VH-VL binders against q7kth8. Designs and how they scored, part 1

No score or structure here was measured in a lab: all are predicted.

Target 1, 182 residues: q7kth8
Amino acid sequence: MHLNKYSEVVERLENEEFEQVELGAEVYQQLLAIYLYQNKLADAKLLWMRVPANLRDDKELIQLNLLNIALQNNNYADFFKHIKYEWSERVKSPVEDLLNKQREELFKLMGSAYMSIYQHNLLELSLMSEDELKHACAALNWTEELDGDRVILKPKVQEAPPARGNDDQLLKLTEFVTFLEN
Unless a header shows other numbers, all headers, positions and changes below count from the first letter of the chain; antibody chains aren't numbered by Kabat.
F, E and O stand for the ipSAE by ESMFold2-Fast, ESMFold2 and OpenDDE, each averaged over both directions (binder to target, target to binder). V2 = 0.75 x the mean of E and O + 0.25 x the DockQ between their complexes.
[cut] marks letters that were taken out.

## First folded at step 1 (VH-VL; framework fv_dargistotug)

Design g1
Fold by ESMFold2-Fast, scan of step 1:
Structure g1 (fold): chain C 182 residues (1-182), chain A 120 residues (1-120), chain B 106 residues (1-106)
Amino acid sequence: as target 1 above (182 residues)
Amino acid sequence: QVQLVQSGSELKKPGASVKVSCKASGYTFTSYAMNWVRQAPGQGLEWMGWINTNTGNPTYAQGFTGRFVFSLDTSVSTAYLQISSLKAEDTAVYYCARDLYDYGWSFDYWGQGTLVTVSS
Amino acid sequence: DIQLTQSPSFLSASVGDRVTITCRASQGISSYLAWYQQKPGKAPKLLIYAASTLQSGVPSRFSGSGSGTEFTLTISSLQPEDFATYYCQQLNSYPTFGGGTKVEIK
């Protein structure tokens, strides 16, 4: 991930929060969306805690916080459910970037484990078109297999360096597999 | 010392209205959301919704729109639940509950409960 | 809404016993689960939040574990004052409660 994307915008918004007494929800919406994209989850958590009581019933900010909660908890299913929202122009760009980033992380997670997954389930979860998914699978050299009326996708096993203990990644995989199995 | 003190029990006829109060003390009232939770006799807990204590804006759970109204009087640190056109099925203990400061939607302090009985 | 299912709905145990109550969520809620104790005629009391964090003033015999969709509340050595109904509650979205587990001392 490129932390420099949105850095100028973040700097300006952080200065606005520091300098102004009467902040509207718009500043918090933009900062939260960008922090989530940048994977600054500690900053995102602290920002939500600083949101004044009078702004905590803002509908878009509540929706962004649902994404925040999902990401804090490594819950891909909840993330993809809550990102289905008609986002305002001010947050549309970082939210779309966040969606694309999370799709890439999902594919990495699936590829790092020996799994088979029905194409239909992955399409529903990832919010990708059938063509987009086929392109992504082809690029990653995943294989397809027919199981009656369904298509099964088999990720290419990719080696993670042995030194990386990925309890966090295992939790993410467990959440995702639980969603698919249930 | 944080306390939430609710008004006393009410016995009402069907069609009447009732207003339950919840007076907060020991903390800054407007810094914490206030929630309402219902428990029918012998039944479990049911979240009714919350009110933003700084703005006064209420949010109601499904099934608690129309006849149920959340309101505040910040000058006396008190939240109110009003139920209009009372039905027998409204018979329950009604609780107010405060959000936990560093972990929202967990309820660290509760009022003692107000029993509302609706009978003819 | 997220549905929570508790089991068992009722149990009897002796003083000193280890008691375990299970809560299952209809979808993943990571660690966004709280546990409450309610004694007859009284308001609920928060025991545990964030699935495993013990609330201040709660005896250490209470503990919580689990993540995702399966959670447990454990009382390591049941005391007479632990007679109560226990509820799980999710806070991953607008709150919902489990059906409760009534614990009676044998």
Scores: ipSAE 0.006, ipTM 0.470, lowest interface PAE 14.6, mean pLDDT 82

Design g10
Fold by ESMFold2-Fast, scan of step 1:
Structure g10 (fold): chain C 182 residues (1-182), chain A 120 residues (1-120), chain B 106 residues (1-106)
Amino acid sequence: as target 1 above (182 residues)
Amino acid sequence: QVQLVQSGSELKKPGASVKVSCKASGYTFTSYAMNWVRQAPGQGLEWMGWINTNTGNPTYAQGFTGRFVFSLDTSVSTAYLQISSLKAEDTAVYYCARDEGFYSYGMDVWGQGTLVTVSS
Amino acid sequence: DIQLTQSPSFLSASVGDRVTITCRASQGISSYLAWYQQKPGKAPKLLIYAASTLQSGVPSRFSGSGSGTEFTLTISSLQPEDFATYYCQQLYSYPTFGGGTKVEIK
């Protein structure tokens, strides 16, 4: 896993936060977006608490915090709802990477649950283009079946080791099923 | 050390078959996808496809269906590329390379390459 | 397939020069772009992944930038061992490589 993609940028921004007396919203925006991409959820939560009162009315920072809250709570519906924002150039890269990472997790959860889903529903939920989704499904060896004039996608089952599941994985799967039903 | 070691060069006649091996060591074989990449003499790199090392399921790029088969022997951490009905145009260096598969960020470990020459 | 257009195809430079190579994707690929170095008779070596992250062990004179559809690889001060062919690769969908840029000595 290449979660260290932004490690140098993060180190620089963390040093700026630590060393500078007066910071603009841009530093907090970038750090929050990158922390969310890196799954540093504790760091993201603490960062939001450190945001000065005068910067808490920044529209983009508020929107990034809605993604933060969604991810803290494993709320997939809220995440995909709030990611549909007109992001500035400063945060487009880590936000798009975050979206792609969450799409990967979505597909893995569907595979684990033995779920079948209509292509049009997955396109809407994942915010992928039809081409992107076709390539993702092919890479995962998912199959397609026609149901009248609609396409059903069937995930390829991966063998789950008997040994070590945990409560967090089961909870995530339960939240994901709730997301799909809503 | 993490490494991929490929089988030696092959000289074949048109119509023959060849099987190239790629042996992995120093990491958990089934945690990474294995890609195959071809380079014809004097040409650029061409992605042929990949195989999921956990499931054994291959995915082929459009130009590499039919005569090309990706397979595995997980007991010896080895991936294989088989080419049947060899043609002169198959003359190339064939590389194996690992990555994370779905939405990978780059192929970080490569085999040394296997030269396959198809000539009468 | 996503097509990658790499420019220039050939570049002549001297030791100590700053070299820039560009790669353009036919559609948005976010930051799922890697750069490779290939020396004659050798396998490619990963230099940069995720558009801008330096691979462990790669000299700091190499850097990558860009996102979406336009990307650049920069060598800040060319060394003798840097004369090679460089390839970009997208991994956003089915992987594809750019045509390569040969960096040769003047």
Scores: ipSAE 0.000, ipTM 0.466, lowest interface PAE 15.9, mean pLDDT 82

Design g11
Fold by ESMFold2-Fast, scan of step 1:
Structure g11 (fold): chain C 182 residues (1-182), chain A 120 residues (1-120), chain B 106 residues (1-106)
Amino acid sequence: as target 1 above (182 residues)
Amino acid sequence: QVQLVQSGSELKKPGASVKVSCKASGYTFTDYAMNWVRQAPGQGLEWMGWINTYTGNPTYAQGFTGRFVFSLDTSVSTAYLQISSLKAEDTAVYYCARGLYYGSEWFDPWGQGTLVTVSS
Amino acid sequence: DIQLTQSPSFLSASVGDRVTITCRASQGISSYLAWYQQKPGKAPKLLIYAASTLQSGVPSRFSGSGSGTEFTLTISSLQPEDFATYYCQQLNSYPTFGGGTKVEIK
């Protein structure tokens, strides 16, 4: 995934925010969406704090901030719940890229954690359709088998986590495990 | 250096299909959206939709669902527009144009255009 | 869809004239408005984006102004190469174009 995809437009939007005294919600929407895609979570948090009070009732900006909060808290269920929104063309591209990135990360973490997973549990967590999940599993060479009326997914790829950043990855995994085991 | 080059003009009969190509060069193909714009003879510009070059996901304007399909071959930095079940009213110049659906969403550069003529 | 209305649809002018083209949006679009120039048989060329920012290489006689719903493109001293059709485009939602303004020699 090319995380620098939006670098040129971010530079222009950042300059616009710095230079202009009166900004519309559109600038904040685009910067927030792109920061989230680029995993610039500190920048995203600080940007939301800079949003003027009169723009904080903008519906799309509020919805983007719900994604921001979910990602700050490593809450996959909230993220996939809130990304189901009718996004404007201004943010649709970075939001689509963000969705795909988060799904890829979720499956990578799942493949590292489990020898088998009930399909039902993963569908509930990710809020994906059965077809979407099947395509993702096929891409990762996961297999499936039947257990009565239920489908069990067996991850094939067990990836080693990155050497640094284990703390953040463990937090995400802990929250996911809590969801599955409750 | 940054340019879009489209395939040549097409003359088709009603009911046929056509596939227009748009080859990008001089930039990273997947960093920008590709837009399609139609211009019927003597008429103005009409936005048809765009395709996300990184994900491959197309978005179609209301009037361009069904018979129109946007696709990509990222290995050769090329976008495609396919029109099926051609009608006389599809006669137009079709342009591809690079754009960003974030920030300042201007279209630059544009392809040179592909004239599709549908007549009996 | 956001509708853009350009006026006039056609104008005749002489070299050296100051010409102004207006574009009105059916709803507020902030500054997400671009202007394009199209010559017969050619693809459009970007002149101005973000309502007032000149594209690199565009002569300074071209200027854009406005915000919200009312925008103008001004050519301060018309040159022979400026006879063309001009289009505004909003980029605040699904892109839409104005109907165009054809600038012809008198």
Scores: ipSAE 0.007, ipTM 0.535, lowest interface PAE 10.1, mean pLDDT 83

Design g12
Fold by ESMFold2-Fast, scan of step 1:
Structure g12 (fold): chain C 182 residues (1-182), chain A 119 residues (1-119), chain B 106 residues (1-106)
Amino acid sequence: as target 1 above (182 residues)
Amino acid sequence: QVQLVQSGSELKKPGASVKVSCKASGYTFTDYAMNWVRQAPGQGLEWMGWINTYTGNPTYAQGFTGRFVFSLDTSVSTAYLQISSLKAEDTAVYYCARDIWYEGYFDYWGQGTLVTVSS
Amino acid sequence: DIQLTQSPSFLSASVGDRVTITCRASQGISSYLAWYQQKPGKAPKLLIYAASTLQSGVPSRFSGSGSGTEFTLTISSLQPEDFATYYCQQLNSYPTFGGGTKVEIK
């Protein structure tokens, strides 16, 4: 399971937060990035609230919190907008992992919704290269159609539709549809 | 250095099941997808599908649904291929192969596991 | 499913020869094609990806060309270690491999 990635780092950082009276922004930056990657959104929210006033003006921490807010609200546009930042070496790994995870979730939601989308819109949204997107769509057996000078991508269903009691998935799907409609 | 090490050869009777392992080392396991490719004796290469090492979600090629299961143990950087209800036609060398996320070319391969199904 | 046809299926060559192998796709695949080398009893090794990009560590005598539906792998001066079976693979949809071309010593 991917939730266990960074577990040792998280334990160390959490211990540092409890043991030290005065803490630098670096610990909060790393912990927030890892919580977002692990999808520990409640922990991420509480961590931000615990950040001391003197550290709330840290630029990278503010940027990580913009990702936090986007994920709390299932706002794909804001997430992909704010992840375009020059991340420090200490958070690059979990942020890259988070980007890859969110790209995969995007493809799952698209497939689940049986949506069609213009290739250029999905490239802009996902921050993938044209080659990366082409390979991803090919691997998932998505089809493409020409619409004048534009390419339309059509997902293929790979999993059975969800059964009763999938309110969380439906909420995510609703937010995603809203994003696609602009 | 990057290495993929697979489990040893298996000899099975029709109807049995087999589980092949592929242990990765020298890189971050979850940064690369793992693919399975088989090669029947004297035949060419046949792609079976892939598993996302980050999410654990498998995708199977047509013809490899049902009896074939891809799984992972990320704590030991190992991917697994399980084949149930073995048939003589399943006799092949099974390879695991790494690719860069969604790029679909296989830059490192396991040494292969020969699975022989005979009566 | 996209089918790849390799020709020839077999060729005999001598050290120093120029060898050309062709791979034809049943439909357009742009440049989403890779070439692999497989020696007897061993796993395949990636030689070329994106039709013409040489993989790191692969000798410069190997080259790939083509786009769309017709692709070629060329070995400019065959060496003893190059006797193997070569496979093309497309990446435009679910991966499929060509039937292979066995390069034997004369």
Scores: ipSAE 0.000, ipTM 0.434, lowest interface PAE 19.9, mean pLDDT 81

Design g13
Fold by ESMFold2-Fast, scan of step 1:
Structure g13 (fold): chain C 182 residues (1-182), chain A 123 residues (1-123), chain B 106 residues (1-106)
Amino acid sequence: as target 1 above (182 residues)
Amino acid sequence: QVQLVQSGSELKKPGASVKVSCKASGYTFTDYAMNWVRQAPGQGLEWMGWINTYTGNPTYAQGFTGRFVFSLDTSVSTAYLQISSLKAEDTAVYYCARESYYDLLTGYYFDYWGQGTLVTVSS
Amino acid sequence: DIQLTQSPSFLSASVGDRVTITCRASQGISSYLAWYQQKPGKAPKLLIYAASTLQSGVPSRFSGSGSGTEFTLTISSLQPEDFATYYCQQLNSYPTFGGGTKVEIK
């Protein structure tokens, strides 16, 4: 599904860029947001490089490129930091979809890591409400344990052990969580 | 010390398959994307595509879809290029090349290269 | 795809000569151009990126200039180890390489 979402919009925007008509920042904003959502990171990287110098001062496009840089470098902390922005109606939908997709990836990595994490830390990182997080944990069969006045979330592996390549993802997540807990 | 070491030369018949390896050392393998570049005998360089070493997701240049497959074994810091249904025109030296970090001001570039693997396809 | 045209395709030069190689893009690529050196039987080696930034360890006699569609690689005083083929590469879209310039000894 997500592979085909926005496909018509992308085709129209790509054709508009290809025609080399006077382009406003709006075309680049929408293309970049959708490429990031679709995980077309090569396209996103090359798109930013094609942005004319006069459009590189656009605030929303700069903010989208900060998400781009974070995703290019596999930096979840920077991604969740920079997605906290008042997005325009033009990009709100793909950005919201991107946020939800990255939250799902984060929970998948947490589950695979067999990690224990404080609820407060995950709430700050994921930009979820306490109710949203509780719902997600219930759906994934994660357990809660009380550690003094704080809640510890203990992931339960829902799928088989991580496939080839996932060990490095777990290592990066472990480093990030260790930083948060320290 | 960053090094990319590729597998040895291959001589194959048309219709066979070949798998070229590129073993990385001296850096964290998953922090840098890997690119593949082809050079036919006496010809110039041709970009084939890249693979994200963290996610495993490949991107192929136009003309290198179908018979060409990029893959990884992160446990041994190795990238692979597989070519199926080999044709005479696949005869070339195949290079792996590490992609620099993407930077806002400088973009990106290929900072380290493997020594190349010659694949010869002849009957 | 963006096409890169290098000129000349090859040139003969003597040690100590100033050598200039040009690379022209079919459309604007800002400064997203790299130069590589390739010696016979060897892999390419990065010399310059972002049109004019010298890679660490590359001798200062190498310099790059240009932006948009016209770029140059200059070797101010050619040394024996500089006899090689030089390639430009654009990275403003899917990467493409120029046809190469072979620099050989007179």
Scores: ipSAE 0.000, ipTM 0.510, lowest interface PAE 14.1, mean pLDDT 83

Design g2
Fold by ESMFold2-Fast, scan of step 1:
Structure g2 (fold): chain C 182 residues (1-182), chain A 121 residues (1-121), chain B 106 residues (1-106)
Amino acid sequence: as target 1 above (182 residues)
Amino acid sequence: QVQLVQSGSELKKPGASVKVSCKASGYTFTSYAMNWVRQAPGQGLEWMGWINTNTGNPTYAQGFTGRFVFSLDTSVSTAYLQISSLKAEDTAVYYCARGYYDFWSGSFDYWGQGTLVTVSS
Amino acid sequence: DIQLTQSPSFLSASVGDRVTITCRASQGISSYLAWYQQKPGKAPKLLIYAASTLQSGVPSRFSGSGSGTEFTLTISSLQPEDFATYYCQQLNSYPTFGGGTKVEIK
C-alpha cells in the first residue's frame, strides 16, 4: 500500500478545510482524489457530504464523486467508465495513480477467480491496449490460447501469503464475478 | 520499427541549464509512457520518473523534484528532459525509455541511446 | 520505496560457466520484476520480464525465476558476448533498479 504518498499534501489541504471560512472547489477536488487513491473510502464519503451546495455543480468534483460512488459500491465497470475524463492538472497525478492501483487490483482479483478469460472482455473492462494487456499477462505468468478467432487468457493463481481472506476482498471478488457473468 | 533517438552530448558549467530531447518513431507516441533513467559514471541505473504522453502529466521520483522538468511536443513525437541550475552531481548519461501507462504490468522495452551531460567548471 | 539488493555486485567467470545472479526485494513484488543487460557504452537491453518470461530474440541460455521477494537470473553456459553488467528492476510500484552485477572475464 502507498499510504505515505500525498500524506503531506493531504495534511495541508485538511488544515485548509478546517481553518478557512470560504473554500473553492479545488480543495475538495484534490482531497477527494487523494482519499480515493489512499483507499480512505469513509473519509471520501464524509468529505462529499461536507461539500457546500454552491460547489456541488462543479463538473470535475461531480466526476470525482462518480469515481467515489463506484468505489464505495465495488462497481468496477462504473469506475473504469468514469475515470475516462479530461482531468485538470490539480488532480491528474492522484487520478492516474488511482487508475493504475485499480487496474492492479483488478488483475489480482481476476487471477484468483478465473480459469480462463476472453481477451476481449478484459480489454473492454481494463481500458488497456492489446499490448498493455499482453505485458500484464506476462507479468502475472498468464498464458494465452486461440479458440477460433478468440484469444483466451489463462491466469496463474496468485496465492496471497495470508491464508485468511479479507471480508472486503471477498465482497469485491463476488461483485467482480457477478459483473463478468452479466 | 520502434526507435528512440536522443540529442547529442552536452558540456555545461555549474549553474547552467540543459534540455535533452528524445524523438520517438515507429509507434503511436501517445499510447505509451516515456520514462527517464539516469546513470552517473561508473554507477547503476536510477529511475527519475515518467511522463504520460497522452495527458502531458509528469511524475518525478523522490530526489528529482524542483530542478528537473519533463515535457512533450506531441506534434513531433518528442519528449524532453530539462535540468536547471546544473551541479557537478548531475554528470551522467540520461536515457529515455518506453513503458506502459500501467508500468506495474510491463517493462522498458525500447531505450534511447543515451545523452551524456557533463557538468564541470 | 522498494529497494532491490543484487548479489554478488561483481563476479569473474569463464566461458561455459553457469552464472547465477540474485535480486532481493525489500517487500513483496509478486512477479513484477525485469532483468536488463548493459554492455559498456550502450543502453540497457531487456532480457526478461514478468520474472521469468524471455524477451523475443534473447538466447535460451538466459532464464529467470522467483516470485515475491527472491529472484534469480541464470545464464546456463556463459558466452563471450555475455560479459556485461546485469540489473534487476521492480515494477510493482514506481520503478527501482538493483545496484547491478558486473560479470567479468576470469
Scores: ipSAE 0.000, ipTM 0.458, lowest interface PAE 17.5, mean pLDDT 82

Design g3
Fold by ESMFold2-Fast, scan of step 1:
Order: structure tokens, then sequence, then C-alpha cells
Structure g3 (fold): chain C 182 residues (1-182), chain A 120 residues (1-120), chain B 106 residues (1-106)
């Protein structure tokens, strides 16, 4: 976990975009990917609005904006659907970091929700292998039980519910529960 | 203190293979992309591609598909370049170079270079 | 691929002279250009990135300018240790290098 990852890159790219002289799609691609990783969703939304008309048909920018829209709306199904794109090398690293970050958010939301979930559902959601998931669950001290030959995962509660007046976590949890139950 | 230390020079016959190593120290190996650049005798610099040190996924420039393979051993912070079916035109100094940050494509630290000579 | 053309290919100058090297891109690359110095038998050394930003530790006599398709590297007062070949490199897409400019001290 690198909390300050991409900060220098972002500063340079923001200066490039501010100057707005012969910018290509590559600048917007990298900025959008990094903003999403950094959870700068307001910046990501405004950046997409600033993309010039002649760059709006760029395939990778369109795909990154689908991730942007999913994250703006807390739509986990769309996020995990659209992350499966063939990313270019310029954005592959921040997109992989974004996926890992969203997996961490997913596990935290499950823990706070006191949910039991079938292993196969979590594998589908997280895009993890069985070994990767087993490692993650062991690290978080989650327990496993058998239910009719299916594996059910029981999260260990590690942190108190959000304080009243912080509804962002509740909205994310509501969307996540809707995604799981559909 | 960031260092990239490459393996020694190689003299090979046409059709042989060679494996060049680049050992990194002084930083977190997986936090920076590793690039390969070659320079034929008396010629300029030519970018060959890069490898994502976190995922192991390589990307090759157009002229370097097929016979060239980038790989890693993260347990010893080492990147490798393997060239199969060597040709005389592969004679060059091969450099590994650390990308300053992923996706930036400029290089703040370079290995000392490995001369690969292909002659009959 | 984006092509970079450097001029001149060779130049000879005296210590203390102002030296200017030009790099032209085949298409607009904004400020996505770096400059490297390579001494005989050595690996290249990064001098400048983002067209005009000096790498830490590089002497202030080196400067870069330009944007779009025309870029310049300037050495304001040439020193004996500056004899070398200089390369521009674009970062706008997959990297390509200019042909190099060899600076010889008279």
Amino acid sequence: as target 1 above (182 residues)
Amino acid sequence: QVQLVQSGSELKKPGASVKVSCKASGYTFTSYAMNWVRQAPGQGLEWMGWINTNTGNPTYAQGFTGRFVFSLDTSVSTAYLQISSLKAEDTAVYYCAREVDYGEYYFDYWGQGTLVTVSS
Amino acid sequence: DIQLTQSPSFLSASVGDRVTITCRASQGISSYLAWYQQKPGKAPKLLIYAASTLQSGVPSRFSGSGSGTEFTLTISSLQPEDFATYYCQQLYSYPTFGGGTKVEIK
C-alpha cells in the first residue's frame, strides 16, 4: 500500500493539462485512471467534462469513464464488469492499483455489514483466485463454514459502524447489498 | 542509493541464445517499471519495451516481438532479457533502465550496459 | 511511431561557448520530451524531462525549452566535461529517441 503513489505524476500531468497545448488522449487517460485510484471523484468527474470533443471517441478514455461513472454511482456490478478491459501500459498500473483498492473497500464493507457470503459470490465480485481469497480471508481472520458442500465466509468485525452524519459509508453499503442480492 | 547492475559481456554464435540480467538495489523493486534499451555499435538509442515489476507483464516495441523475452525474479530484485536465435544484427549494448514512475517513459537510473556480440 | 530529428548531428565548440541543440518531432508531443547526455562507453544520464525541468543534480548551465514539435537544449557556458552525445526522447507514446548530437570541444 503506497498512500502517496502517483502524486508527482499527477502534479506533472495536471500542469500539462492546464497548459492545454496539443494534448493527446494519453494525458487524460493517465489523469483519469490516477484520480479514480486516489478516490478524487470530483476531480475525475470534472476532468471528463473537460476532455476535448476530438478525444471523446478514444476507446480507452471511454472505458475509463465507464469506471468513473460506476464509482460515482457506487455501482459495484458495473465497476467489476468494466475493469476487465485490455488496458494499455500507460494506465495498467494505476488501474491494477484501483482494482486492489476496490477489493480492500469490498472486504471492509462486508465486515461492517456483518454479512455471511458464499465463497463463489465473493470470487465473482473480487476477481480473485481461490488461493488469493483464502490468503485475504486468513489475513482478516474471517471464518469458513460448509453449507451443503458450498463454502460460506463469515467476516470478523474489526471496526465500529460509521458515526451518525457520515452517510457515505451507508450509501456504499446499500449499493453493495443490492448488488449481492440481485 | 539506487543501483542497477547488469551481467557481463557475452560473445555468442548465430543461432545461440543469451540471457542478460539486471539486478536492482536501493529501492522497492516492484514500485517502478523496468525498461530495456539497446544501442548498436556507433548507433543511437532504441527502446525495446518494458516489464511491469509488480505483475510481471511485458510490453514489446514492434521490432522486438518473437525472439525477445522480458522476465523477472522479484525474490532477488532482478530483471532479465533473453534473446533466442541470435543474429549478427543483435550485436549491441543492452541497457536496463528504471522508469521514474509507471507510465512516464523517462528513465532516471540506468544499468552500466551489457555488450552482446554475435559473430561466427 | 513518432520520429525525432536532431540538428546538428555534430558540432564543435570552445569552452565557455553557448551551445544549442534542436529536436523536431514528426507530430505534436506537447511537453513530453526528455534530454539525455551519454559519454563514451557510459550509460545515458537524464538531464531534463517535461521539456524544461532539470533533473536534480544537473548543473544550471543546462536548460530546455519548447513545446509541440520544436524543442531546444541549451548549454549556456560549455565546460570540458560536457563533451558527449546528447539525445532527445519523446514520452508522448511508446518511447523513441532522436539520432543524437555529438558535441566536440575544439
Scores: ipSAE 0.000, ipTM 0.456, lowest interface PAE 16.6, mean pLDDT 82

